# VHH binders against Fibroin light chain (FIBL), part 1

Scores and structures below are computed, not measured.

Target 1, 244 residues: Fibroin light chain (FIBL), of Bombyx mori (Silk moth) (p21828)
Amino acid sequence: SVTINQYSDNEIPRDIDDGKASSVISRAWDYVDDTDKSIAILNVQEILKDMASQGDYASQASAVAQTAGIIAHLSAGIPGDACAAANVINSYTDGVRSGNFAGFRQSLGPFFGHVGQNLNLINQLVINPGQLRYSVGPALGCAGGGRIYDFEAAWDAILASSDSSFLNEEYCIVKRLYNSRNSQSNNIAAYITAHLLPPVAQVFHQSAGSITDLLRGVGNGNDATGLVANAQRYIAQAASQVHV
Positions, changes and structure headers below are counted from each chain's first letter, unless a header gives other numbers; Kabat numbers aren't used for antibody chains.
F, E and O stand for the ipSAE by ESMFold2-Fast, ESMFold2 and OpenDDE, each averaged over both directions (binder to target, target to binder). V2 = 0.75 x the mean of E and O + 0.25 x the DockQ between their complexes.
[cut] stands for letters that were removed.
The coordinates of atoms that the task and the answers printed are left out; those that the model quotes come from them. Centres of patches stay.

## First folded at step 1 (VHH)

Design b01 (framework vhh_nb_b201)
Fold by ESMFold2-Fast, scan of step 1:
Structure b01 (fold): chain B 244 residues (1-244), chain A 122 residues (1-122)
Amino acid sequence: as target 1 above (244 residues)
Amino acid sequence: QVQLQESGGGLVQAGGSLRLSCAASGFTFSSYAMGWYRQAPGKEREFVATITSGGSTYYADSVKGRFTISRDNAKNTVYLQMNSLKPEDTAVYYCAADLYYDSSGYYEYDYWGQGTQVTVSS
């Protein structure tokens, strides 16, 4: 078994009790200031940009896909530039297919601007998820958007779940991403983990093995095309199964 | 034109085994992920397993440890070996070419076969 371990610039109570995982996440979120959340977003941005600059895109594709997926879920339903999240994921997959990542790199600025504009909404979603449910319909209407799964439906299914045992595996995945070469903050894992509410745990628990394999593939020459496509599909499919 | 043809379904007793095959044509098979989905009566189509172009495999939690997906690029064929079958595995099984990067398939970017019936008796 895996014990949950949290780290932050703030003291976060350690609580591995399944019934207390939700309270630990809520308290961790309360201890993560707006400044710390901004720093976490900047660290994710730096990791993505660093990976995108590499010549060996295929070996780093899994970490990029995982990070883009998490951020897309955090921002997908917010009015304004709903296409920004879709553009990041689709431009990344197009880059893998074509070998040209200029479009992917160009998509990162608008995407992180979108995330930054909605930091308060993201915070409120963690606290009151049922009132701030995502709507990803507009994103699916973007050029190439049909290649991104319906995160609104997936998110609804995830919010119906409540299996905190997922937190241990998700923490390990997030920790690996945080320990990426360009990470500078202890708070990024705490920030992302705090946003992954207990209601999402059961659905993502079923996908954790696949996501772990994707992250382990960063150092390998595995074909990123299928890994990126399938990661998105398994998350959406698992969420849909929990919903119905 | 993309074509997928499943075979290998049938009636089997609980605890038994079946091997499904899917023959693909009309695209560069080795470049795409292939998958298996199933649909039980009165339920939505659900994911079962997939194999990437690079050979990585992923499974639904309900079949992990019992089912094995594999591919033969020389034969343009994907397989699903199903062991320790349970009555709850009864469904029509569909082969899918996971063409996520095919820009022509907006909401249906996957091509599907006709399906093959698997019935597991108690």
Scores: ipSAE 0.000, ipTM 0.117, lowest interface PAE 18.3, mean pLDDT 51

Design b02 (framework vhh_nb_b201)
Fold by ESMFold2-Fast, scan of step 1:
Structure b02 (fold): chain B 244 residues (1-244), chain A 121 residues (1-121)
Amino acid sequence: as target 1 above (244 residues)
Amino acid sequence: QVQLQESGGGLVQAGGSLRLSCAASGRTFSSYAMGWYRQAPGKEREFVATIYSGGSTYYADSVKGRFTISRDNAKNTVYLQMNSLKPEDTAVYYCAAEWGDYLSTPEYDYWGQGTQVTVSS
């Protein structure tokens, strides 16, 4: 039998930077049952290792966006700690923007403790590939602070935080959201991709600062309330400048 | 647009082997997950295997131990080595591309046209 140890905050390395996130995740993995072949868990490891090896900002933002999707799905299906995944992505985006990753490091212990305790349940969700999907589901909520973390808003904020080298990855992620989800936030992302980025990149670049400033607030772990209305306003304003 | 082109299908006897290839064009897939699916006549499309950007793999239980998925990122190509083939493996095999996430269902942006694999008894 294997005992799964809790990965406490005091044991998380304190020398992490944006190029070393995967090393902290790999160390936390030592406290999780490794007999599981869960696609979602393996993909988290691969994305974060890839991020650490690449060392560029756009790749790191893309890796975090993809990791957020997987972590949110793991959290959404598991009772007892629905906020752990949201805290990881919130704290990472805060770290990228502020240059201080202490909060990100603190978020990893609770998350991997939760994953370790529920690894068999996670494995059951992944054992049939047809059952693990990008979900429309409700936004993740954290009861303790009166704050609601919106998974879609966090994803969009991470994508928007990247520089111009990001556009190729952003296109692919938005395309996936368009095909996999049928929510209002996804419809906005799909609209940007279809109408602004590919044929009308100029219009998007003119509005990018305003959209990024809006999404930055969400990426800092704020309540996502109002994101849809504000994003629609900025996108509509940018789109009104298109002459066809 | 991104396109996927499968090759390597054909007729083979039970117990034989085939290697399928899928070439991606229009965009690099080194940062993306690639997968194989199959569809037998009158049946729904079935997951076969996936490989992630870092090389991690996952297989359907029906092919585990017999099939091996691999990739060549320099050539934007994914391969499926099929050993110990059975008549039940007869199907059209499709390549699919999925960005960095998990492969859960056949809801993908890009699918190849498919390549026929026929396993005779």
Scores: ipSAE 0.000, ipTM 0.124, lowest interface PAE 17.0, mean pLDDT 50

Design b03 (framework vhh_nb_b201)
Fold by ESMFold2-Fast, scan of step 1:
Structure b03 (fold): chain B 244 residues (1-244), chain A 122 residues (1-122)
Amino acid sequence: as target 1 above (244 residues)
Amino acid sequence: QVQLQESGGGLVQAGGSLRLSCAASGSIFSSNAMGWYRQAPGKEREFVATISSGGSTYYADSVKGRFTISRDNAKNTVYLQMNSLKPEDTAVYYCARHYRGSWYTPQGFDYWGQGTQVTVSS
């Protein structure tokens, strides 16, 4: 809400390794319908497949953050609004855009996967909406005037022209990112640890794996080939749990 | 089985108003964006307006500020309120469901209606 503990980047992986989230994960997961559990696992499989096909750090970070958002909503029984995650996504977007991503990669990048998977969409709607602007002149009954941008109209235009669909949560996240485009996000680590991370760890445990192992490989500069192999293994393990 | 049926067209004097309705049958309405296109004699079909399943709207520059698109999901109906009509608005108006691709071209739409004639006299 208003106040949360300030965490360093290094404290998030330690919290996972220490198993501090396990009781919270079990509590939330126990209230999820079996159908929703299966859907959550399928969503993780799709995200890991996307990560495996790309094989880069940004794709892995995108997969983790997207999975955390989806599973947190399913596990907590919260339909819809994931708006609080927008501040986290804004920080990641600023890092990528400004060219300071190398530093960000060593810190919270693994937890901000959503932006990477939707980077083109976020670029068009938030960072670089130039081609979606329209002339103000005709709307005001005059010949001159500048161009304006209407987020709702642009969102609808992108959706109508795309063969992809979005969760209700994605609209809210992107809208909050647009609203915060000129601000610096903070307390990101605390938000992720408290609200997004626990259900992600549960799904990876079901795959007989660890999200921390996946993140260590990326964080320590492992070759992308090793990361892809790891993702493919998790996909296979998760699939075997769903179909039996 | 699934089809769209337009109504509400007619003859109106310049500066007047008309409201078009498009009734959809089948289960495709509530999850899809819906749009209106028009075609004047001897011209290609052009985009007029679209509305998403959630109610967000977008208009062609030629009608912006004069036309309003809306939907009633309970009745599976899309409306086009046309105000301040001009002779150049004379055309057959078509309702269609958007299924993929660009909404600025007819190729992005399927399940076209039969059309309703709008004639604006000077």
Scores: ipSAE 0.000, ipTM 0.094, lowest interface PAE 21.0, mean pLDDT 51

Design b04 (framework vhh_nb_b201)
Fold by ESMFold2-Fast, scan of step 1:
Structure b04 (fold): chain B 244 residues (1-244), chain A 122 residues (1-122)
Amino acid sequence: as target 1 above (244 residues)
Amino acid sequence: QVQLQESGGGLVQAGGSLRLSCAASGFTFSDYWMGWYRQAPGKEREFVATITSGGSTYYADSVKGRFTISRDNAKNTVYLQMNSLKPEDTAVYYCAAQPLYYGSGTREYDYWGQGTQVTVSS
């Protein structure tokens, strides 16, 4: 059963951050039926397929960040939070490594209820396990600020894209900055993120544009149906941007 | 009172094997990623291997194919099987516990053991 609430463009700021946009999406999500949620799950599965096709660290980090952003937006108003969304990414990685996707299926529970899911496609995908080592948790607000410009988020983004030789070299640099108290600067975090992992920064920038388009669509809808349709378009756009 | 206690270190000749154990207490072991790091004299602590709550494993390139990490959730213990040891593997080996959701990138959330010495003679 669907209950539709009407939204006024004047009730939603036009220039808002991603967190407020997620709030709007989550309110719209509460009025979506199980069929539309199933369609959203299929779109997420296509993004995971794209992620599995990536062959380099920066591309995998970009795909993981984009997928995490979409899941976070879907999760904002349903049982589950940004940390639960990060758990979906981590559980998928666990499934790829172990060949057992039971944990991945369990991690989707809070977001999608009891809808039919075709996990056979995901079970057939292969991601290069040597290239994807770390979670996206900080970018989703699970640790330290939830933004890429935070020092901890920038550090975890670097680790998400690194191999063991890069990890050792960059750890020494970051530890020197931390011991000097300079690592607490937002400017240093932004520099590290932009210099060492530009594709992840670009993905977040592209996602913000899509969210702005969603919010502009509110003025044309007289209920939550328009926001849900625009959220589904956002998911499709984010999947397209993963290929770029 | 989180505690991590390493054991199994010692002196071995090149080409030999050792198995390290880390016994954990004071937290819900099964929810944590467990890892091994090492530190040679005068060097920074470097990553060796990690195992996720689901059993997935990740290795440093320098040890891949020689070392195997595993865990026993019933015993709250993580292991590192080290084969084909080289003099360059000589270091103090540390066990670490990290919450899944905080990722491996934040050092502030790691719990660390006291370390165990591994010495590989040529």
Scores: ipSAE 0.000, ipTM 0.114, lowest interface PAE 18.1, mean pLDDT 51

Design b05 (framework vhh_nb_b201)
Fold by ESMFold2-Fast, scan of step 1:
Structure b05 (fold): chain B 244 residues (1-244), chain A 122 residues (1-122)
Amino acid sequence: as target 1 above (244 residues)
Amino acid sequence: QVQLQESGGGLVQAGGSLRLSCAASGFTFSNYAMGWYRQAPGKEREFVATIYSGGTTYYADSVKGRFTISRDNAKNTVYLQMNSLKPEDTAVYYCAKDFGEYWSSPGAFDIWGQGTQVTVSS
């Protein structure tokens, strides 16, 4: 019977700073007042806005990492990463109820220790596609396709500094997504951008474009929807598991 | 139960305008993002525009500045105003509904209409 505050895309912060973190805290107080501490139902846009606005991890790259990490790990069914993602969502929900986001901020550390920096680097490479060099040849670790030397070097550097076997599996998908994006002009980029915050859209394009291309080949229009649906179902499940 | 019905397509001369409508039924329209896609003969399906439940809009670069997406929640209808039409805008235009409700971040579309033909003569 309660009405909770919900932000539209028009209300998403254009800049990330301490002032934005303050506005998130103010919204949490509204939830405490308006919902009598009942469970807040949040969509991914609100979580991304709030994560981006927290200050400690507030950046476009952090918002991108959080969205891509949640979607990728939940869709892949990786238990350890799913627990870290659940902790972030549960801590955020608790923060909304209590007006205290210290626990939420603390939960971001373990989550980003696996994902954040890698997605940030990929995002940087995607922003300047004209600066990447192409070579025709077999893909490293993947069947066929062109070689992108700068992307491969950056990915190898991440793996040398990280213990993430999941990223090895994702490498082929992300690489093919980048190649597909360049060959398919604005249609996929506009589609992804339309459905996510601008910085999140660019990294999601890296995760979803090969799925989009695969879907076109199979005649099924919902693999990308499946990734989003899995994230949404997980958020709903995590929220329902919060103690009342 | 869930249905999308496009209308407003037709033949128009280059430089002209058309307004497409998509009537939706079987769901709480105001809670979902809506979009437009198009497909020309021998081409893959191309994104055109989307509008979120809150009213925020995004456009493909090929139509930005020429097309405007809007919605009327009281009428359960999404619109596409197409101005300065070009022969390359000739396609079947499809209306689409996003998968998720309030828990949904904007995502891929799961319900599609039957389409409406737009033909732009030179």
Scores: ipSAE 0.000, ipTM 0.118, lowest interface PAE 18.4, mean pLDDT 50

Design b06 (framework vhh_nb_b201)
Fold by ESMFold2-Fast, scan of step 1:
Structure b06 (fold): chain B 244 residues (1-244), chain A 123 residues (1-123)
Amino acid sequence: as target 1 above (244 residues)
Amino acid sequence: QVQLQESGGGLVQAGGSLRLSCAASGSTFSSYAMGWYRQAPGKEREFVATITRGGSTYYADSVKGRFTISRDNAKNTVYLQMNSLKPEDTAVYYCAAGTWDEIFYSGPSYDYWGQGTQVTVSS
């Protein structure tokens, strides 16, 4: 885990961030102490380096999900932190789709200077994946909880995750519907599950209203038992594998 | 730079077989991943099969066990062998080529497309 330097509400602007990862991460970076920065950088470097060495999309998706989790911890309490994590995932998806990872590098904000060298290996692995089916636990990758996925389903999920209305408007609306007692991790977990779990991403692609209705339905109250609760479980387990 | 031309389509009875061919002309064929997609009237184009530069093959669930994709780099040709055909396989079949090996398996990500060949499967 990481700790954010103590600060007052007056130090954080009340204006709602549009969810640009680079902007939110840069702002959060100013409020994190040097020890927590170092821990976060080392964790992200190790995750990306290790996942790049595996040579498959599931491992790369795992690295992105874990990086988003670290960003959520690092930026906890900063307006737009959930949308920042969402945009890191979206920028990765855009990179896979277009073959251009400049946007993904940019979305990492201050982390880029410390992990950017690993992205060349990731780019190489994207064009030469070695695995077509994958079985991942929550700690190792996608919010699929150890389910076996075929390559086509994973690819469709990644493509579906690039819907910016879900990432910026829909997702942020869901965040605002939760009372202040619900953690950012729940919202982040729900988003990661929706974008990395193929069945949920397929439902989003085929029936965007169904995903919005589901998230709206669980967004009010303290007892979410559907997508949000399952996503929280997956992300919590993934986060527990990050060494402090 | 690459031009693709499909052939081998036609009318066949349910349970029958067809072999589609896609001939490539232009630049280096062996550097491309090749794929087959299909589109029925009023439906979106859907993935059928792909084969990478290295020869790895991937199939849509609806055709697994019935269709086989292969390539012949000496002839600059990719093939789709279709067995146990069903009426729901009726569609225009398109050949596609992409400069990236394994990540281009869906329509928008391929760089070049053929004009298509009609496959009709009657009951």
Scores: ipSAE 0.000, ipTM 0.105, lowest interface PAE 19.5, mean pLDDT 53

Design b07 (framework vhh_nb_b201)
Fold by ESMFold2-Fast, scan of step 1:
Structure b07 (fold): chain B 244 residues (1-244), chain A 122 residues (1-122)
Amino acid sequence: as target 1 above (244 residues)
Amino acid sequence: QVQLQESGGGLVQAGGSLRLSCAASGFTVSSNYMGWYRQAPGKEREFVATISSGGSTYYADSVKGRFTISRDNAKNTVYLQMNSLKPEDTAVYYCATRLGSYSFRDYGMDVWGQGTQVTVSS
């Protein structure tokens, strides 16, 4: 599969017609493209509140992925985070082709370990914004950076899982991030894609009550340390029980 | 003084196994992100495997299912167990860590070992 960057940054359709999911996704896109880190935390709180209010696991998975992307953009990212995401995507699409998902299942533990670290970091940044460090970020963590997975194969599976307008609109935005010359945008595309893979999103569904409580707490600016620990525990439990 | 020293490389036949060691001094491997990278003659340096401070591991697609990264905190050493070796695995293998600086160059790593040669014949 070959994808081409068809749009410049000025041609991104950011004024997507009203739908609650579309407006949340558009705001997240704006935080990445032109983010003042002092404002990003307030915007992150709004994203988390909005996605928690939608209640479905794809929205919750997307919220976690987008906060991970914002953290990476602000140079507070976790080393190897994009590699963990790319490894999950590649092992999943390899499993679809081969019928063997053993490698995919093995990739989930490390991946959800990073998800837990990202939740800890976003909680810390919300309650202590002074922890932010502005730089170009650690970027990639993977060999060569850029397009290291089959985007269309992954999103074929994602879109087949639901006819939600949310997923169709997320596809358009994430495809633009994937085709970007900006390494941070490429990393965010990997985070969102990995979180929305059907078996990965199912982990968030099985953890939905704990994730919702966490997202609302963080979104309201509360110290969510205990909620993060609860979410990490339920995510780890659900991940160990994944069926593909 | 901070340094990394690799050992365990050598010549092996295709299908064989090798275990590489990376001895660290001046810092604690359990507290830092550690990785293995390789460079074949005439090619760019390539990611192989990493282990986070929390113990999470990540592998390049070319080595998944064949290579295993691990660490021994008591010995302050990181290992790369290489099974089912192929001629394409022939390269100088480097151990690396990130102690403070973030960079898009060198996969974000700021401390590198001198490397150990692995040669796989067929």
Scores: ipSAE 0.000, ipTM 0.119, lowest interface PAE 17.3, mean pLDDT 72

Design b08 (framework vhh_nb_b201)
Fold by ESMFold2-Fast, scan of step 1:
Structure b08 (fold): chain B 244 residues (1-244), chain A 123 residues (1-123)
Amino acid sequence: as target 1 above (244 residues)
Amino acid sequence: QVQLQESGGGLVQAGGSLRLSCAASGLTFSTYAMGWYRQAPGKEREFVATIYTGGSTYYADSVKGRFTISRDNAKNTVYLQMNSLKPEDTAVYYCAAKPGYSRLYSPHQYDYWGQGTQVTVSS
């Protein structure tokens, strides 16, 4: 049987081990409102604290494994994130065996201190065709205003914030990538969506000109064969223009 | 089946205090994270405060130091103590709940919402 953890491990391509996709997703996190980061970190930390304290061992084991799997999937090639996740799991296992969860609780601070700024974005950008599908919108600046977006609501906000008819065509491309069974295409769609939400789009306008210019590399939706390659080129270009 | 019922709203003068309550039914309260949101006339819904299953809290900058969120698991109730109220705090206040252990949901995605309670702060 395939679990979320096994799915994540089996679906990590070796080219992601170069950190290309995960580093691009981490750059999206750099432009999320600090309030959203703080809330996301506290939410995950509190869930794990509760699991350690309440003695619901089955729920604790499942949730810890799912979190570690998601981090491993999107942080392939980033050893610190994988090691932090492993330390939490190992400390939990030791707690179950010894009846002492102090070590498990202590492992949560360094784990979320090191990886926590990326954790909520990573968790929300993982797309599993089964039961684990994360909306991209809530990880982004719109959540700081108390607003909640799923993928379609996030794109409604993008389209409403832009006067460009070009974005309607690009939405079709991103939606196809989002709904694909290819994990890299799903990650690319999530990254594009994150960077185009209103709080992040302003940064792109300053660094790259118009949002329309950044999307020219994605393609026009008429040739499915080129979509992934075009999206990868666009992501590299957008990331470069934001920080260079 | 799940219901959230707010109470404690009303009219108060600037500098005054109010305590809001939210009673939950139809859920295992101790496994849910609870939040407060508000919406002023003509404005977007705004985050106010959240309290997680273990008692950790987070506040919006606009209310930090003035508002305190707390919970009583024995009474299935979450509270918002509002001190040093300002006219800008005038809004309908909503209680919200989400499963504390569900990682399938966004930190801001709440599954259940109350009907709201009106808070009016006069100058």
Scores: ipSAE 0.000, ipTM 0.120, lowest interface PAE 16.6, mean pLDDT 54

Design b09 (framework vhh_nb_b201)
Fold by ESMFold2-Fast, scan of step 1:
Structure b09 (fold): chain B 244 residues (1-244), chain A 120 residues (1-120)
Amino acid sequence: as target 1 above (244 residues)
Amino acid sequence: QVQLQESGGGLVQAGGSLRLSCAASGFTFSRYAMGWYRQAPGKEREFVATITSGGYTYYADSVKGRFTISRDNAKNTVYLQMNSLKPEDTAVYYCARVSPWEGSYFNDYWGQGTQVTVSS
């Protein structure tokens, strides 16, 4: 299915410990091939299931610590995961108090199911430029039936949440890329838009220089060489920071 | 060297507003979720609000619609805007760094606290 020839293994951030479950989750979002993303999610699910299924308290505590790290990555980087993440954390707290972790184990299924839905949304965002959608629940966090934005609605949300007036000007550049018949330009526009959505990119909105640097190199709106190079660097930096 | 320092507390009349600030140092602030907790005299600390590195927010039911948590990563600061204050909101308010390993409900560092007193 979806291939974006813009990221290689060498371009994935290296400041994350590759031996940890959280690293596997983070890499799932950075891979060009969605098959790799699916494998990473399944591997993390197997690790967490094995840890949680162990009968001793120390192993269950380790499973919770690993799950919390993965949750932090997903909540920071992927819209819509915060509610499922909160349920996992609450179920663990209840398990510690009651001595019964069945609820914690039961919370893992919905959490990974939600991640699967987000991967499907990301695939749709990349391969269907005329029907791009971004699933977020920014204002109410865990509100059921979280919002889905098309490109225009997403930018309405971005601009409404922004403290930086220059984003109105940057919107014009991204809109031109989005309206392009070139799939790579559409993919760049989708990446920029997704990373600027409030739940993902609040921390990056406050770095005006990063957005300006990302969009630098677009002369009369047609020269994308500098934009592509800057976008790669920004996405790599965002992956290392947003996935914590 | 992790340090969290709260400010902005004080005495206010019921129905009034206060804005608390928490200045953080000694870590890469933008990578961590931050939270606010409070402790009334003779009671345990209770959760008030948290904000993740990605900007997701969570609130205790008792403060939803009245309090707003926000952050300014350029200033390494997290804020709590408190509106429609009630006498029941009287407490020492604490800033906390959320543990990256435990997620939004577990804190590894705490500030010293700032007193908020709401008079009826």
Scores: ipSAE 0.000, ipTM 0.106, lowest interface PAE 17.8, mean pLDDT 57

Design b10 (framework vhh_nb_b201)
Fold by ESMFold2-Fast, scan of step 1:
Structure b10 (fold): chain B 244 residues (1-244), chain A 124 residues (1-124)
Amino acid sequence: as target 1 above (244 residues)
Amino acid sequence: QVQLQESGGGLVQAGGSLRLSCAASGFTFSYYAMGWYRQAPGKEREFVATISSGGSTYYADSVKGRFTISRDNAKNTVYLQMNSLKPEDTAVYYCAASFTQYWGPDSLGEYDYWGQGTQVTVSS
C-alpha cells in the first residue's frame, strides 16, 4: 500500500505566521493594491460588464490591473507559481510606469506555463494517483524552476533548507490534500473537482483570455484599429458571459 | 453589503426530512463555490457538503446518501436537502462561499463569506 506520511489536524499548526516571511509569493502579493485585489476577486463579472459598456483604452488598462490582482490571488494559493507570479506583478508595475506592457505580456507565458503544469499534475492525481509528481521548485524563490519532483523527497529537502511561513503554508495545503487522498482515496477525484478544479481553472482561463486580448491592442503600439478590433472582440466575448 | 442568510431549520423527529436554504447577495453568486458546515454544542465546525460553480458536489461520509446539495444561480440560492435525519445531525448549520480557492470538505477550508447559521434539532 502507499506509505505517504499522514498528519491529523492537531499536528498541523493552526496559526501560520506569514507576516515576517520574505517568500516570493508574499512579496508579489504586496505589489497588488488590496482594494483592487478585493474588487477583482469578488466581482469578475462586474469587470466584464464594465468592459462591455466602455471599451476604451483607459477602461482596458483598469481591467488589466484588476485581472493582475486576480492572478496574484490565485498564485498565492497554488504551489509552484511563486516566481512566475512575482515576475507578472513586477512586469505589470513596469508597464504602468512606462506605458509599455510588452514585458508584462512576456511574463504571462511562464506564469501560465506553471499553472498549466500544476493543473496537469492535479489531472494526473485524478486519472493516475500513483503517478502524481508535484512541482515545488518555483516556490524556492526561482532556484528550482518548474521541475517535477517526488513530493515527499522535495518537501523534506525544502523543510531542511529554510524556514518561511509561505513554505509551511504550502506544505500544509499539499499535505492536507495528500492526507485526504490516503483517507478518502475513492473520493479524491470528486474532492479535487468540487474544491479546486472548476473555480480555479475557470478564473485562470478567463484571466488569460482577457489579458491576451487587451494586450494585443497595447502591443500594436498605438494602432487604433487593432485596439478597437481587440476591444470589440473582448466586449463580444464578455457580453456572451453576462446577461445584463 | 455581502450577505448569506440561512433558513429552513427547525425541530424534526428522527427519520424525518428538512430542506435548508441559503440566500446570497452582494456578490456574483455563479462564480462562487458554496458549502454547508455544521457545529454541534461543544464541538468544532464540521464539513457537511459542497457544490462548485460548475455544479460538482462532494459530501462528508457521515451524510453521504442522505443529504443532497444543489444550487439555483437564477435565485442566488444554495440548498441542502436532508433526509433520514438522525439525532447526531443536531447542530447549527452554516452556509459558506468561496470565490477561487477552497481546500476542501474538511474544516480547514478557506472561505470568503459565512452566514449566521440556522438551528436543526433532531429528536429521538
Scores: ipSAE 0.000, ipTM 0.118, lowest interface PAE 17.7, mean pLDDT 51

